# VH-VL binders against Autophagy-related protein 27 (ATG27): the designs that were tried, part 19

Target 1, 150 residues: Autophagy-related protein 27 (ATG27), of Vanderwaltozyma polyspora (a7tfh9r21to170)
Amino acid sequence: LKCANNRVLRKYHIDKHSAKKSVARDTPPSKTTEKWYVNPCEEHPADDIYDGCDKSDDICGIVMVDLPVFNKDPFVIKRIEATDMASFTATEESNALVLRYTGISWGQNMVAANIRYFCDKNSNEDEITSSIWANNDISIIIKGPSGCKK
Short names: E, the ipSAE of ESMFold2; O, the ipSAE of OpenDDE; V2, 0.75 times the mean of E and O plus 0.25 times the DockQ between their complexes.

## First folded at step 10 (VH-VL; framework fv_navenibart)

Design w3 (from w2 with heavy chain S101Y; at its last look DockQ between E and O 0.25; V2 from the best seeds 0.00; counts 0 for: pae E 3.3 > 2)
Fold by OpenDDE, look of step 10:
Structure w3 (fold): chain C 150 residues (1-150), chain A 121 residues (1-121), chain B 107 residues (1-107)
Amino acid sequence: as target 1 above (150 residues)
Amino acid sequence: QVQLVQSGAEVKKPGSSVKVSCKASGYTFTDYWMNWVRQAPGQGLEWIGIIYPGDSDTRYNAKFQGRVTITVDKSTTTAYMELSSLRSEDTAVYFCARLEYSGWYEAFDIWGQGTTVTVSS
Amino acid sequence: DIQMTQSPSSLSASVGDRVTITCKASQSIRSYVAWYQQKPGKAPKFLIYAASSLQSGVPDRFSGSGSGTDFTLTISSLQPEDFATYFCQQYYSYPYTFGQGTKLEIK
């Protein structure tokens, strides 16, 4: 995504940062590791991304489920570039910048992602503070400089 | 229904000014950039400028810098384009056009019907 | 400014024909191109952006392709209502600029 060309995104520092998160959870009878990489703007080249993600991904989500009895491959949510079925919108709310992606590949399914950016002027890095699934959509909350207006 | 309705045709003398209006309805006026574009007879399209009604952020084509002023009235959801020091070359149909700014594309998705401005001595 | 050179300036075709219109940018603009259709006496109508064929109820016979400097609008099977003037536009940077248009006439 070229953020400089988006009339909403150009107003924010989102073109200078990316965010990452890796969380492991016990999910009896399995263990689940969830990884997220968020870099919406091509102006900020991706670096140090997770295996299974592409540098061109705006969003990459990896869920790895480890079952003692079964060998399962990780599930990957990723959005690289727009497809005929994919879309993106950026909106400004009272206290947040909201990015909505649709048509994200999740295995054989398509899902949507809502990324909410909250401004933190005291931080130099974006932090993913929450990642929650709701109604087949992933909701990601990021706090950091990206959510701040220029 | 989303629509843009422009003011009527204008006939002006060289050196005078013209102010064209564009009334927006059917959508949140302050959420979309408004463009002005003109088309001389038998010619292509020429972008004049753009304004964001929400904060009046405005950008102009340098070709018109100093002669054009784009403004909005939020209370009436109307955009205006004023062009001064008119010359014969300014004879054209002037359009207002809403900008759709998807993450993947930008396009003028809604257009006014156009306002013919004729500059002649 | 980025110049958009559109070709041909005009062409004649018949219903059912495959039609191709080209737009060349003076510099690389990635895929940031939009196409418009204009009927006489009417405002332009947005058709598609470079990498899509599904917009605003536009028939799927319209398709766009290209990246960098060369872009193409294709009408796979021309219909009677498709005779019009078509314009390309770049939105890579200000000022926005348009091609000079391609008038598609009935043969």
Scores: ipSAE 0.069, ipTM 0.717, lowest interface PAE 3.0, mean pLDDT 90
Fold by ESMFold2, look of step 10:
Structure w3 (fold): chain C 150 residues (1-150), chain A 121 residues (1-121), chain B 107 residues (1-107)
Amino acid sequence: as target 1 above (150 residues)
Amino acid sequence: QVQLVQSGAEVKKPGSSVKVSCKASGYTFTDYWMNWVRQAPGQGLEWIGIIYPGDSDTRYNAKFQGRVTITVDKSTTTAYMELSSLRSEDTAVYFCARLEYSGWYEAFDIWGQGTTVTVSS
Amino acid sequence: DIQMTQSPSSLSASVGDRVTITCKASQSIRSYVAWYQQKPGKAPKFLIYAASSLQSGVPDRFSGSGSGTDFTLTISSLQPEDFATYFCQQYYSYPYTFGQGTKLEIK
């Protein structure tokens, strides 16, 4: 996104930040790793992104399974990427900047993603505090400077 | 009705300056970037620069930087482009154009009628 | 600066013909291309955004395609009102740049 051109997004520090989250869980005999990357604005160059994500992604989600007891290499079971092929809107709620992506392709399905940014004036970086992928809906909550008005 | 109405044609001598106006109506002036684009006779289009009237954020094509100033007057919903140190090759039709941003995509969706600037001795 | 090179520079065609105009970018610009139509003495008219998406009110005989560096504008069945000059424009990065134009003339 060219966030400076968006009438809503240009009011926010969102063009200076990205957010990443990696969570691993033991699910014997496997281990599951969930990785999320959110970088909506082209003005913030992508750097040090997860393997399997593209620098042009606004949102990249990867879920991998590791089966060490079977000596199998980790493999991806879910991947989603929101790019310029998706539809996009930005809205303001009383306590959040909300980015909504629709029409994200996942196999034969269309997925929607809602990214909610809450302002944290005491932080210099965005933190993904919640990430849920349920059926065709993705919900991500980010706290940090991006949710704060300029 | 959304429209951009530009000032009239100008004849200028080399070394002088010209200031073209672009009066916007029918929309919220401060919500859309305003561009300036020129077209020399029989030639293509050349982007000069852009301004966001809401905060005066201004970007110029480096070719014109140092000679061009783009400004707005929010009270009259008018954008201005001033080009100094005019040369004969600056003879062109000058357009203002509104930038519409629709999600990921941009376009110059509304154009002024054009202002002919002729630079001659 | 990203250069946009159109071909052909001019083209003669008859009503009912299928016409294709190409535009090549000097680097990848993904799908960040718009197309404009300009008639003599008039300002350009916006036709296509995102390389292939038709603006509302534009006849469906117009279509666009391409991504990366190579883009095309196609008019499937030429009408008398389609004789004009056509420009591609990249909006990937500043400065915004236009192709040099393709003049579509009546035979």
Scores: ipSAE 0.343, ipTM 0.764, lowest interface PAE 3.3, mean pLDDT 89
ESMFold2 (binder alone), look of step 10: mean pLDDT 91; pTM 0.928

Design w4 (from w2 with heavy chain S101T S102E; at its last look DockQ between E and O 0.58; V2 from the best seeds 0.00; counts 0 for: pae E 9.0 > 2)
Fold by OpenDDE, look of step 10:
Structure w4 (fold): chain C 150 residues (1-150), chain A 121 residues (1-121), chain B 107 residues (1-107)
Amino acid sequence: as target 1 above (150 residues)
Amino acid sequence: QVQLVQSGAEVKKPGSSVKVSCKASGYTFTDYWMNWVRQAPGQGLEWIGIIYPGDSDTRYNAKFQGRVTITVDKSTTTAYMELSSLRSEDTAVYFCARLETEGWYEAFDIWGQGTTVTVSS
Amino acid sequence: DIQMTQSPSSLSASVGDRVTITCKASQSIRSYVAWYQQKPGKAPKFLIYAASSLQSGVPDRFSGSGSGTDFTLTISSLQPEDFATYFCQQYYSYPYTFGQGTKLEIK
């Protein structure tokens, strides 16, 4: 996204930061590693991204599932691209900046993503505090400077 | 109604300057980027520059090499484009155009009626 | 600068015809293209995004497609009011650039 051209996003420090998270969970009989990379603004090129993600990705999710008993390979959830099916909206709520993506590729499926930014003036980095799936929607909460108005 | 109304036609000598105005109405002037585009007779469109009236962030086409200055007056919701050191090649219809953004997508959705600038000796 | 090569420069067609206009970018620009319609003596009018499901108030007979370097504007069934000049535009990066236009004339 060109954040400077968005009437909502240009008011925030979101063009100066990115967020990353990697979480491992035991999910018997498997082990699941979930990785998220969030960098909505083109104005902030990402240098350190997860393998399988592109620097141009606004959102990249990677889920690795290890099934030792069944010898299953991990699978990847990828990339928001500007396609006919993809859309983006930015809205201001009472205490959060909300980014909504639709038409995100999830394997052969299309899913939506809701990213909620909360301002933390005491932090110089964005932190993904939550990533939860509900049906075909991923909800991500980020706390940090990006959620703060300029 | 959203509209852009430009100043009248100009006839200029080579080496002189021209300043075209674009009065915006019907929307929040400071929330939308304003572009300037010109079209020489029988030719295509050429982007000149863009300004965000909210903070006067301005970007120019390097082709004009500092000959162009884009400004705004918030109090009158008017954008201006001044082109100096005019040449015959600057003869064109000059348009102001508002930039609309929908997610990743952008377009010049509202245009002024155009201002004809003729440069001749 | 990104060059937008539009083709054809001119096209003659009849009412009811299917018309396709092409625009090629000098580099990959994702889907960051817009199409405009211009009639003589008038300012350009925004038509459609190259790749979008968003409604623009433009008749359904107009459609855009393409990504990367190749883009197309299609008029499925030409109407009398569609005879005009059409321009593609990239907004991938500054400076914004336009195709040279396609003049659609009555056969």
Scores: ipSAE 0.542, ipTM 0.855, lowest interface PAE 1.3, mean pLDDT 91
Fold by ESMFold2, look of step 10:
Structure w4 (fold): chain C 150 residues (1-150), chain A 121 residues (1-121), chain B 107 residues (1-107)
Amino acid sequence: as target 1 above (150 residues)
Amino acid sequence: QVQLVQSGAEVKKPGSSVKVSCKASGYTFTDYWMNWVRQAPGQGLEWIGIIYPGDSDTRYNAKFQGRVTITVDKSTTTAYMELSSLRSEDTAVYFCARLETEGWYEAFDIWGQGTTVTVSS
Amino acid sequence: DIQMTQSPSSLSASVGDRVTITCKASQSIRSYVAWYQQKPGKAPKFLIYAASSLQSGVPDRFSGSGSGTDFTLTISSLQPEDFATYFCQQYYSYPYTFGQGTKLEIK
């Protein structure tokens, strides 16, 4: 996205940051790892992206399964990427900047994603505090400088 | 009714300056980027520059930088483009155009009617 | 600067024909392309954004496609009101640039 040209996004520090989250949990006999990357603005270069994500991704989500007791290498079971192929809107709620992507292709499904940014003046980095993928909807909550007005 | 109404045709001598106005109505002037684009006779379109009226953030095509000044007057909801040191090749129709950025795309969705500037001896 | 090379420069066609206009960018611009229609003595009219999305009120006989460097505008069944000049435009980076135009004339 060219965030400086968007009449909503240009009001926010969103063009200076990206956010990543990696969560692992035991799912016996396996271990499941979920990784998220959010970098909506082209003005912020893609840095330290996960294997399986592309530099052009605004949103990348990867779920991997590891079967260590069976001596199997980890493998990806779910992957989703939102790019310029998706429809996009930016809106302001009373206390959040909201990015909505629709028309994200995932296999034979169309998925929508809502990224909600809340301002945290005490942080120098964006933190993904919630990531939920339920059926065809993705909801991600980010707290940090990106949700703060310039 | 959203519209952009431009000032009338101008005939200028080489070396002089021209200032074209673009009056916006029917929308919140400070919320949309305003562009200037020109079209020489029988030629294509050439982007000159852009301004955000809300804060006067202004960007120019380097071809014109040093000769062009784009400004706004918020009280009259009017954008201006001034081109100096005119040459015969500056003869063109000059358009203002609003940049639509609702959603993720950008497009010049509303255009002024055009202002013909003729530079001749 | 990103150059937009449009072809053909001129095209003669009959009502009912399918016409295709191409536009090639000098570098990848993803899908950041718009298309415009311009009739003589008039300002351009916005048709397509994001390479393939139709602006509201644009007839469904118009379509766009492409990503990366190669883009097309297609009119599936030409109507008398479609005779005009068509421009592509990239909005990937400054300066915004236009194709040279394709003049679509009645045969």
Scores: ipSAE 0.006, ipTM 0.637, lowest interface PAE 9.0, mean pLDDT 86
ESMFold2 (binder alone), look of step 10: mean pLDDT 91; pTM 0.928

Design w5 (from v4 with heavy chain Q50I, light chain S30K A50W S53T Q55E T94Y; at its last look DockQ between E and O 0.65; V2 from the best seeds 0.00; counts 0 for: pae E 4.7 > 2)
Fold by ESMFold2, look of step 10:
Structure w5 (fold): chain C 150 residues (1-150), chain A 121 residues (1-121), chain B 107 residues (1-107)
Amino acid sequence: as target 1 above (150 residues)
Amino acid sequence: QVQLVQSGAEVKKPGSSVKVSCKASGYTFTDYWMNWVRQAPGQGLEWIGIIYPGDSDTRYNAKFQGRVTITVDKSTTTAYMELSSLRSEDTAVYFCARLESSGWYEAFDIWGQGTTVTVSS
Amino acid sequence: DIQMTQSPSSLSASVGDRVTITCKASQSIKSYVAWYQQKPGKAPKFLIYWASTLESGVPDRFSGSGSGTDFTLTISSLQPEDFATYFCQQYYSYPYTFGQGTKLEIK
């Protein structure tokens, strides 16, 4: 996205940050890891992206399974990537900046993502505080400077 | 309703300047880019430049840079385009157009009625 | 600057005909193309964005296609109100540029 040209996004500090989150779960006999990366603006270069994500991704989500008991290498079971080719709209809610992506491909399916940014003036980095994939919807909540107006 | 209303037709002599106004109503003026586009008689459309009224960020087609000035007055929700050193090739209909740009697509979704500027001796 | 070249420059057709208008960009612009309709003495009217998506209220006889450098506008069955000039426009980068127009006339 050229966020400086977008009439909604240009009002926010979103062009200076990305957000990452990795969550591990114990799912015997396996272990499951979920990794999320959100970097919607071209003005902010991709940095330290997870293996399996592309630098051009606005959103990248990877779910991996590790089966150490069976001496198997970790493998990916879900991969979600939103690029500038997915449909996108930015809107404002009373206390949040909302990014909605549609047309995100996952295998043969299409999913949507709803990224909500809340302002946190006390932080100099964005933090993913919630990440939920249910049905065909991805919901991510980010708190940090990106949700604050310039 | 959302609308853009432009000032009336102008007849100008070569070497003079013209300033066209575009009054916006029905929407938050400071939240949308405003463009200026012209169309010479029987010709296609030519983009002149753009301004974001909220912060006055202004960009010009290099072809006109140096003799065009685009400004806004937020208190009257009016955009202006001034073209100086007029010559006969500047004879055209000048349009203001609002740009919708909250997603992937960008579209001139609302246009003014056009202002005819005629440059002749 | 990105050049947008339309073909044909003019086209004569009858009510009920299927017509296509093409637009070629001088470099890849992905799908950053819009199409406009303009009637004499009027401002252009927005029809299609993102190469193929119709604006609300535009009849479904209009369609767009293409990506990269080659784009088309198709009217599947011409109506009397469709006789106008049509323009493509790129919004991939500044300066925004338009095709020279295709005048669609009644035969």
Scores: ipSAE 0.219, ipTM 0.708, lowest interface PAE 4.7, mean pLDDT 86
Fold by OpenDDE, look of step 10:
Structure w5 (fold): chain C 150 residues (1-150), chain A 121 residues (1-121), chain B 107 residues (1-107)
Amino acid sequence: as target 1 above (150 residues)
Amino acid sequence: QVQLVQSGAEVKKPGSSVKVSCKASGYTFTDYWMNWVRQAPGQGLEWIGIIYPGDSDTRYNAKFQGRVTITVDKSTTTAYMELSSLRSEDTAVYFCARLESSGWYEAFDIWGQGTTVTVSS
Amino acid sequence: DIQMTQSPSSLSASVGDRVTITCKASQSIKSYVAWYQQKPGKAPKFLIYWASTLESGVPDRFSGSGSGTDFTLTISSLQPEDFATYFCQQYYSYPYTFGQGTKLEIK
């Protein structure tokens, strides 16, 4: 994504940061680990990303499911790529910068992603504060400098 | 109403310079990239360059590098395109065009009416 | 530079006809393609972006398709006001480039 060319995104510090988070949850009888990598702007290539993600990914999600009771290897679900039908929009809301991706290949499914950026001028790093699935859409909330206007 | 109004037709001698203006109204001038595009008689469209009035970030088609200068006047919400060392091949209709971009969506959504520049000896 | 090869250069059709215009990119540009309509003595008019999305107000008889290198503009049922020149454009990278145009004339 060419953030510098986007009249919305160019107003924000999003071209200088990326965000990632790993969250583990108990999901009896399994354990689930979700890893998220968010780097919308190609102007800022990420150096340290999760295994299985590409540096060119705007969004990468990895879900690992462990079934220790069955002594099975963990299952991995990954954002593979955006399809040819994928789209992207950036909009400004009253208190947030919102990025919407559609046509994301998630395993054998097509999903959408909504990323909401909130400004935190007291932080030098973006933090993913929430990642919630709803109706085949992933909603990610990021708080940090990327959500702040220049 | 959003509109772009360009300056009038120009007739120039080879080797001279021309400066075309594009007055923008009906929108926030500093929030949108402004393009310059030309069209030679019976030919396709050729992109010249682009400027972001907000910070005057400017990109040029390398074909015109050294001969073209794109500028803006924020106070009058006017964009300018100056082309020097004119030659007969520069005879064309010159358009200014606003760039709409909201993600992967990019398009020249608003155009000026065009300015005919004729270069002849 | 990315070349956009548009075809045909011209075609004649009648009202009610289905018309297809093709644009081929010299390299893969995903779906970073826009289409414009231009009438004589006028500036181009924006029709389609992202290869297949119609601009608001554009009749649904217009459609775009394609990804990668091959793109098409289709008019399902030609209307009298549709006779014009059409241009494809890539905005994948600078410099932006256009096809040479397709002049759609009345038969």
Scores: ipSAE 0.023, ipTM 0.671, lowest interface PAE 4.2, mean pLDDT 89
ESMFold2 (binder alone), look of step 10: mean pLDDT 91; pTM 0.919

Design w6 (from w2 with heavy chain L99H, light chain S31N A50Y; at its last look DockQ between E and O 0.41; V2 from the best seeds 0.00; counts 0 for: pae E 8.4 > 2)
Fold by ESMFold2, look of step 10:
Structure w6 (fold): chain C 150 residues (1-150), chain A 121 residues (1-121), chain B 107 residues (1-107)
Amino acid sequence: as target 1 above (150 residues)
Amino acid sequence: QVQLVQSGAEVKKPGSSVKVSCKASGYTFTDYWMNWVRQAPGQGLEWIGIIYPGDSDTRYNAKFQGRVTITVDKSTTTAYMELSSLRSEDTAVYFCARHESSGWYEAFDIWGQGTTVTVSS
Amino acid sequence: DIQMTQSPSSLSASVGDRVTITCKASQSIRNYVAWYQQKPGKAPKFLIYYASSLQSGVPDRFSGSGSGTDFTLTISSLQPEDFATYFCQQYYSYPYTFGQGTKLEIK
């Protein structure tokens, strides 16, 4: 997105930051790794992104499983990417900036993503504090400078 | 239907000013950016500047900075472009054109019919 | 400022021909290119946005391609109403800039 021309987003520092999160969980006999990348604004260049994400992605989520006990190589079980082609709205709720992406393709399904930004003026970077993927709905919470008005 | 209707042709002397109007209808005026573009006879297109009617945020091509003023009147859904200190090279057709503000698409989807401004001594 | 350079400046072709017009940006503009058609005495008509997306109501004989710095507009089978001047435009950054135009004429 060109965020400087968006009616809502241009009021926020969102065009200066991206956010990444990688979480690994023991799920014996496997290990599950979940990775998220959020960079909605074209004004902020794509940084060192995870393998399997495209530099044009506004949102990229990857879930992979490693089965070392069964001598299986790691493989991706879920991948989601939101780009310029997804439907998008930006709104202000209470004390949060909310980005909603709809029409994201995931196999035969359509997925929606809600990204909520909360202002944290004490941080120089955005942090993903929650990432929930339930069925066809994704909820991500980010705290940091992006949620703060200019 | 969505329309941009511009004011009529103008003939001006060098050193004077011209103010062109662009009346919008058929859409929410404050939800779209309004651009001004000109085309000299037999020449290409040149972007002059842009305004967001919702808050009057205005940006100009540096070539026109100091000579151009772009404004809106929300009550009449009309945009204006005023060019001062006119020269013969300002002779052109002046167009208004809109683009959306959602962040998905910023090409000019609706254009006014054009206003011919002739600067001659 | 980002310069947009079109090629060719003019082109002569017959009804039914396939025509390709190119546009080169002086720096990467990713896919933020629009294409317009203009007939004499008229405002430009919007054809293509985002390098390759066809505007609603535009005939499917028009198509666009390219990314980064090099872009093309293709008309697959020329019709009599397609003889006009065509412009590319970048909308990646201000000031928005246009190519100089390509005049498409009857052979």
Scores: ipSAE 0.015, ipTM 0.640, lowest interface PAE 8.4, mean pLDDT 86
Fold by OpenDDE, look of step 10:
Structure w6 (fold): chain C 150 residues (1-150), chain A 121 residues (1-121), chain B 107 residues (1-107)
Amino acid sequence: as target 1 above (150 residues)
Amino acid sequence: QVQLVQSGAEVKKPGSSVKVSCKASGYTFTDYWMNWVRQAPGQGLEWIGIIYPGDSDTRYNAKFQGRVTITVDKSTTTAYMELSSLRSEDTAVYFCARHESSGWYEAFDIWGQGTTVTVSS
Amino acid sequence: DIQMTQSPSSLSASVGDRVTITCKASQSIRNYVAWYQQKPGKAPKFLIYYASSLQSGVPDRFSGSGSGTDFTLTISSLQPEDFATYFCQQYYSYPYTFGQGTKLEIK
């Protein structure tokens, strides 16, 4: 995504940052590790990404489930460019920059992602503060400089 | 209603300059890129340049670099395209076109009616 | 500069026909392609964005496809009002460039 050409995104510092998070949860009878990488702007080359993600991914999610009885491969969400079903929008809300992706591959399914950026002028890094699934959509909240207007 | 209204037809001599205006209304002028495109008689479309009225960020087609100046007047929500050192090959209909660039929704979605510029000796 | 080679330059068709117009980019431009319709004496009208997304209000007989370098505009069943010139455009990088156009005439 060329953020500089986007009339909305060009107003924010999102072209200078990426966000990533890894969370492990005990989910009986399994253990679940959820990893997220968000880097919407191609102006900011990706580095130090998770295995299974591509550097060209705007968003990448990996859920690894370890079952005692069954060894299950991780599930992966990634979006590098649109398919016929994919879309991307950027909108300004009252106090947040919202990015919506549709047509993200998640295993054999297509899901949507809502990424909400909140400005934190006291931080030099974007932090994923929340990642929640609801109705086949992933909602990600990021707090950091990317959500701040230039 | 969103619309772009351009200035009237121009007849110019070679070597002279022309300045075409594009009055925007019905939307926030400073939030959308504005393009200039021309079309010679019976030919295709040629992109001239683009400006973001919010901060006057401007990009030009290198073909016109040095001869074209794109500006805006935010107070009147008007974009301008000035082309100097006119030659016969500059004879064309000149369009202003709003550039929607919200997410992957990107295109020249609103166009002016066009301004015919004729360069002849 | 990225060249957009559009074909054919012109074609004749009848109402009800399936029409296909192609556009080839000189390099990969992902899906950053738009299609426009232009009638004589008028400004271009925006039809398709991001290669395959239909603009609101455009009849669904219009469709776009392709990615990378090869793109296609299809009219599934030609209507009388569809006779016009069509242009592809890339907005992947500056300078933005258009195809040469395809004039769709009535047979």
Scores: ipSAE 0.593, ipTM 0.859, lowest interface PAE 1.0, mean pLDDT 92
ESMFold2 (binder alone), look of step 10: mean pLDDT 92; pTM 0.940

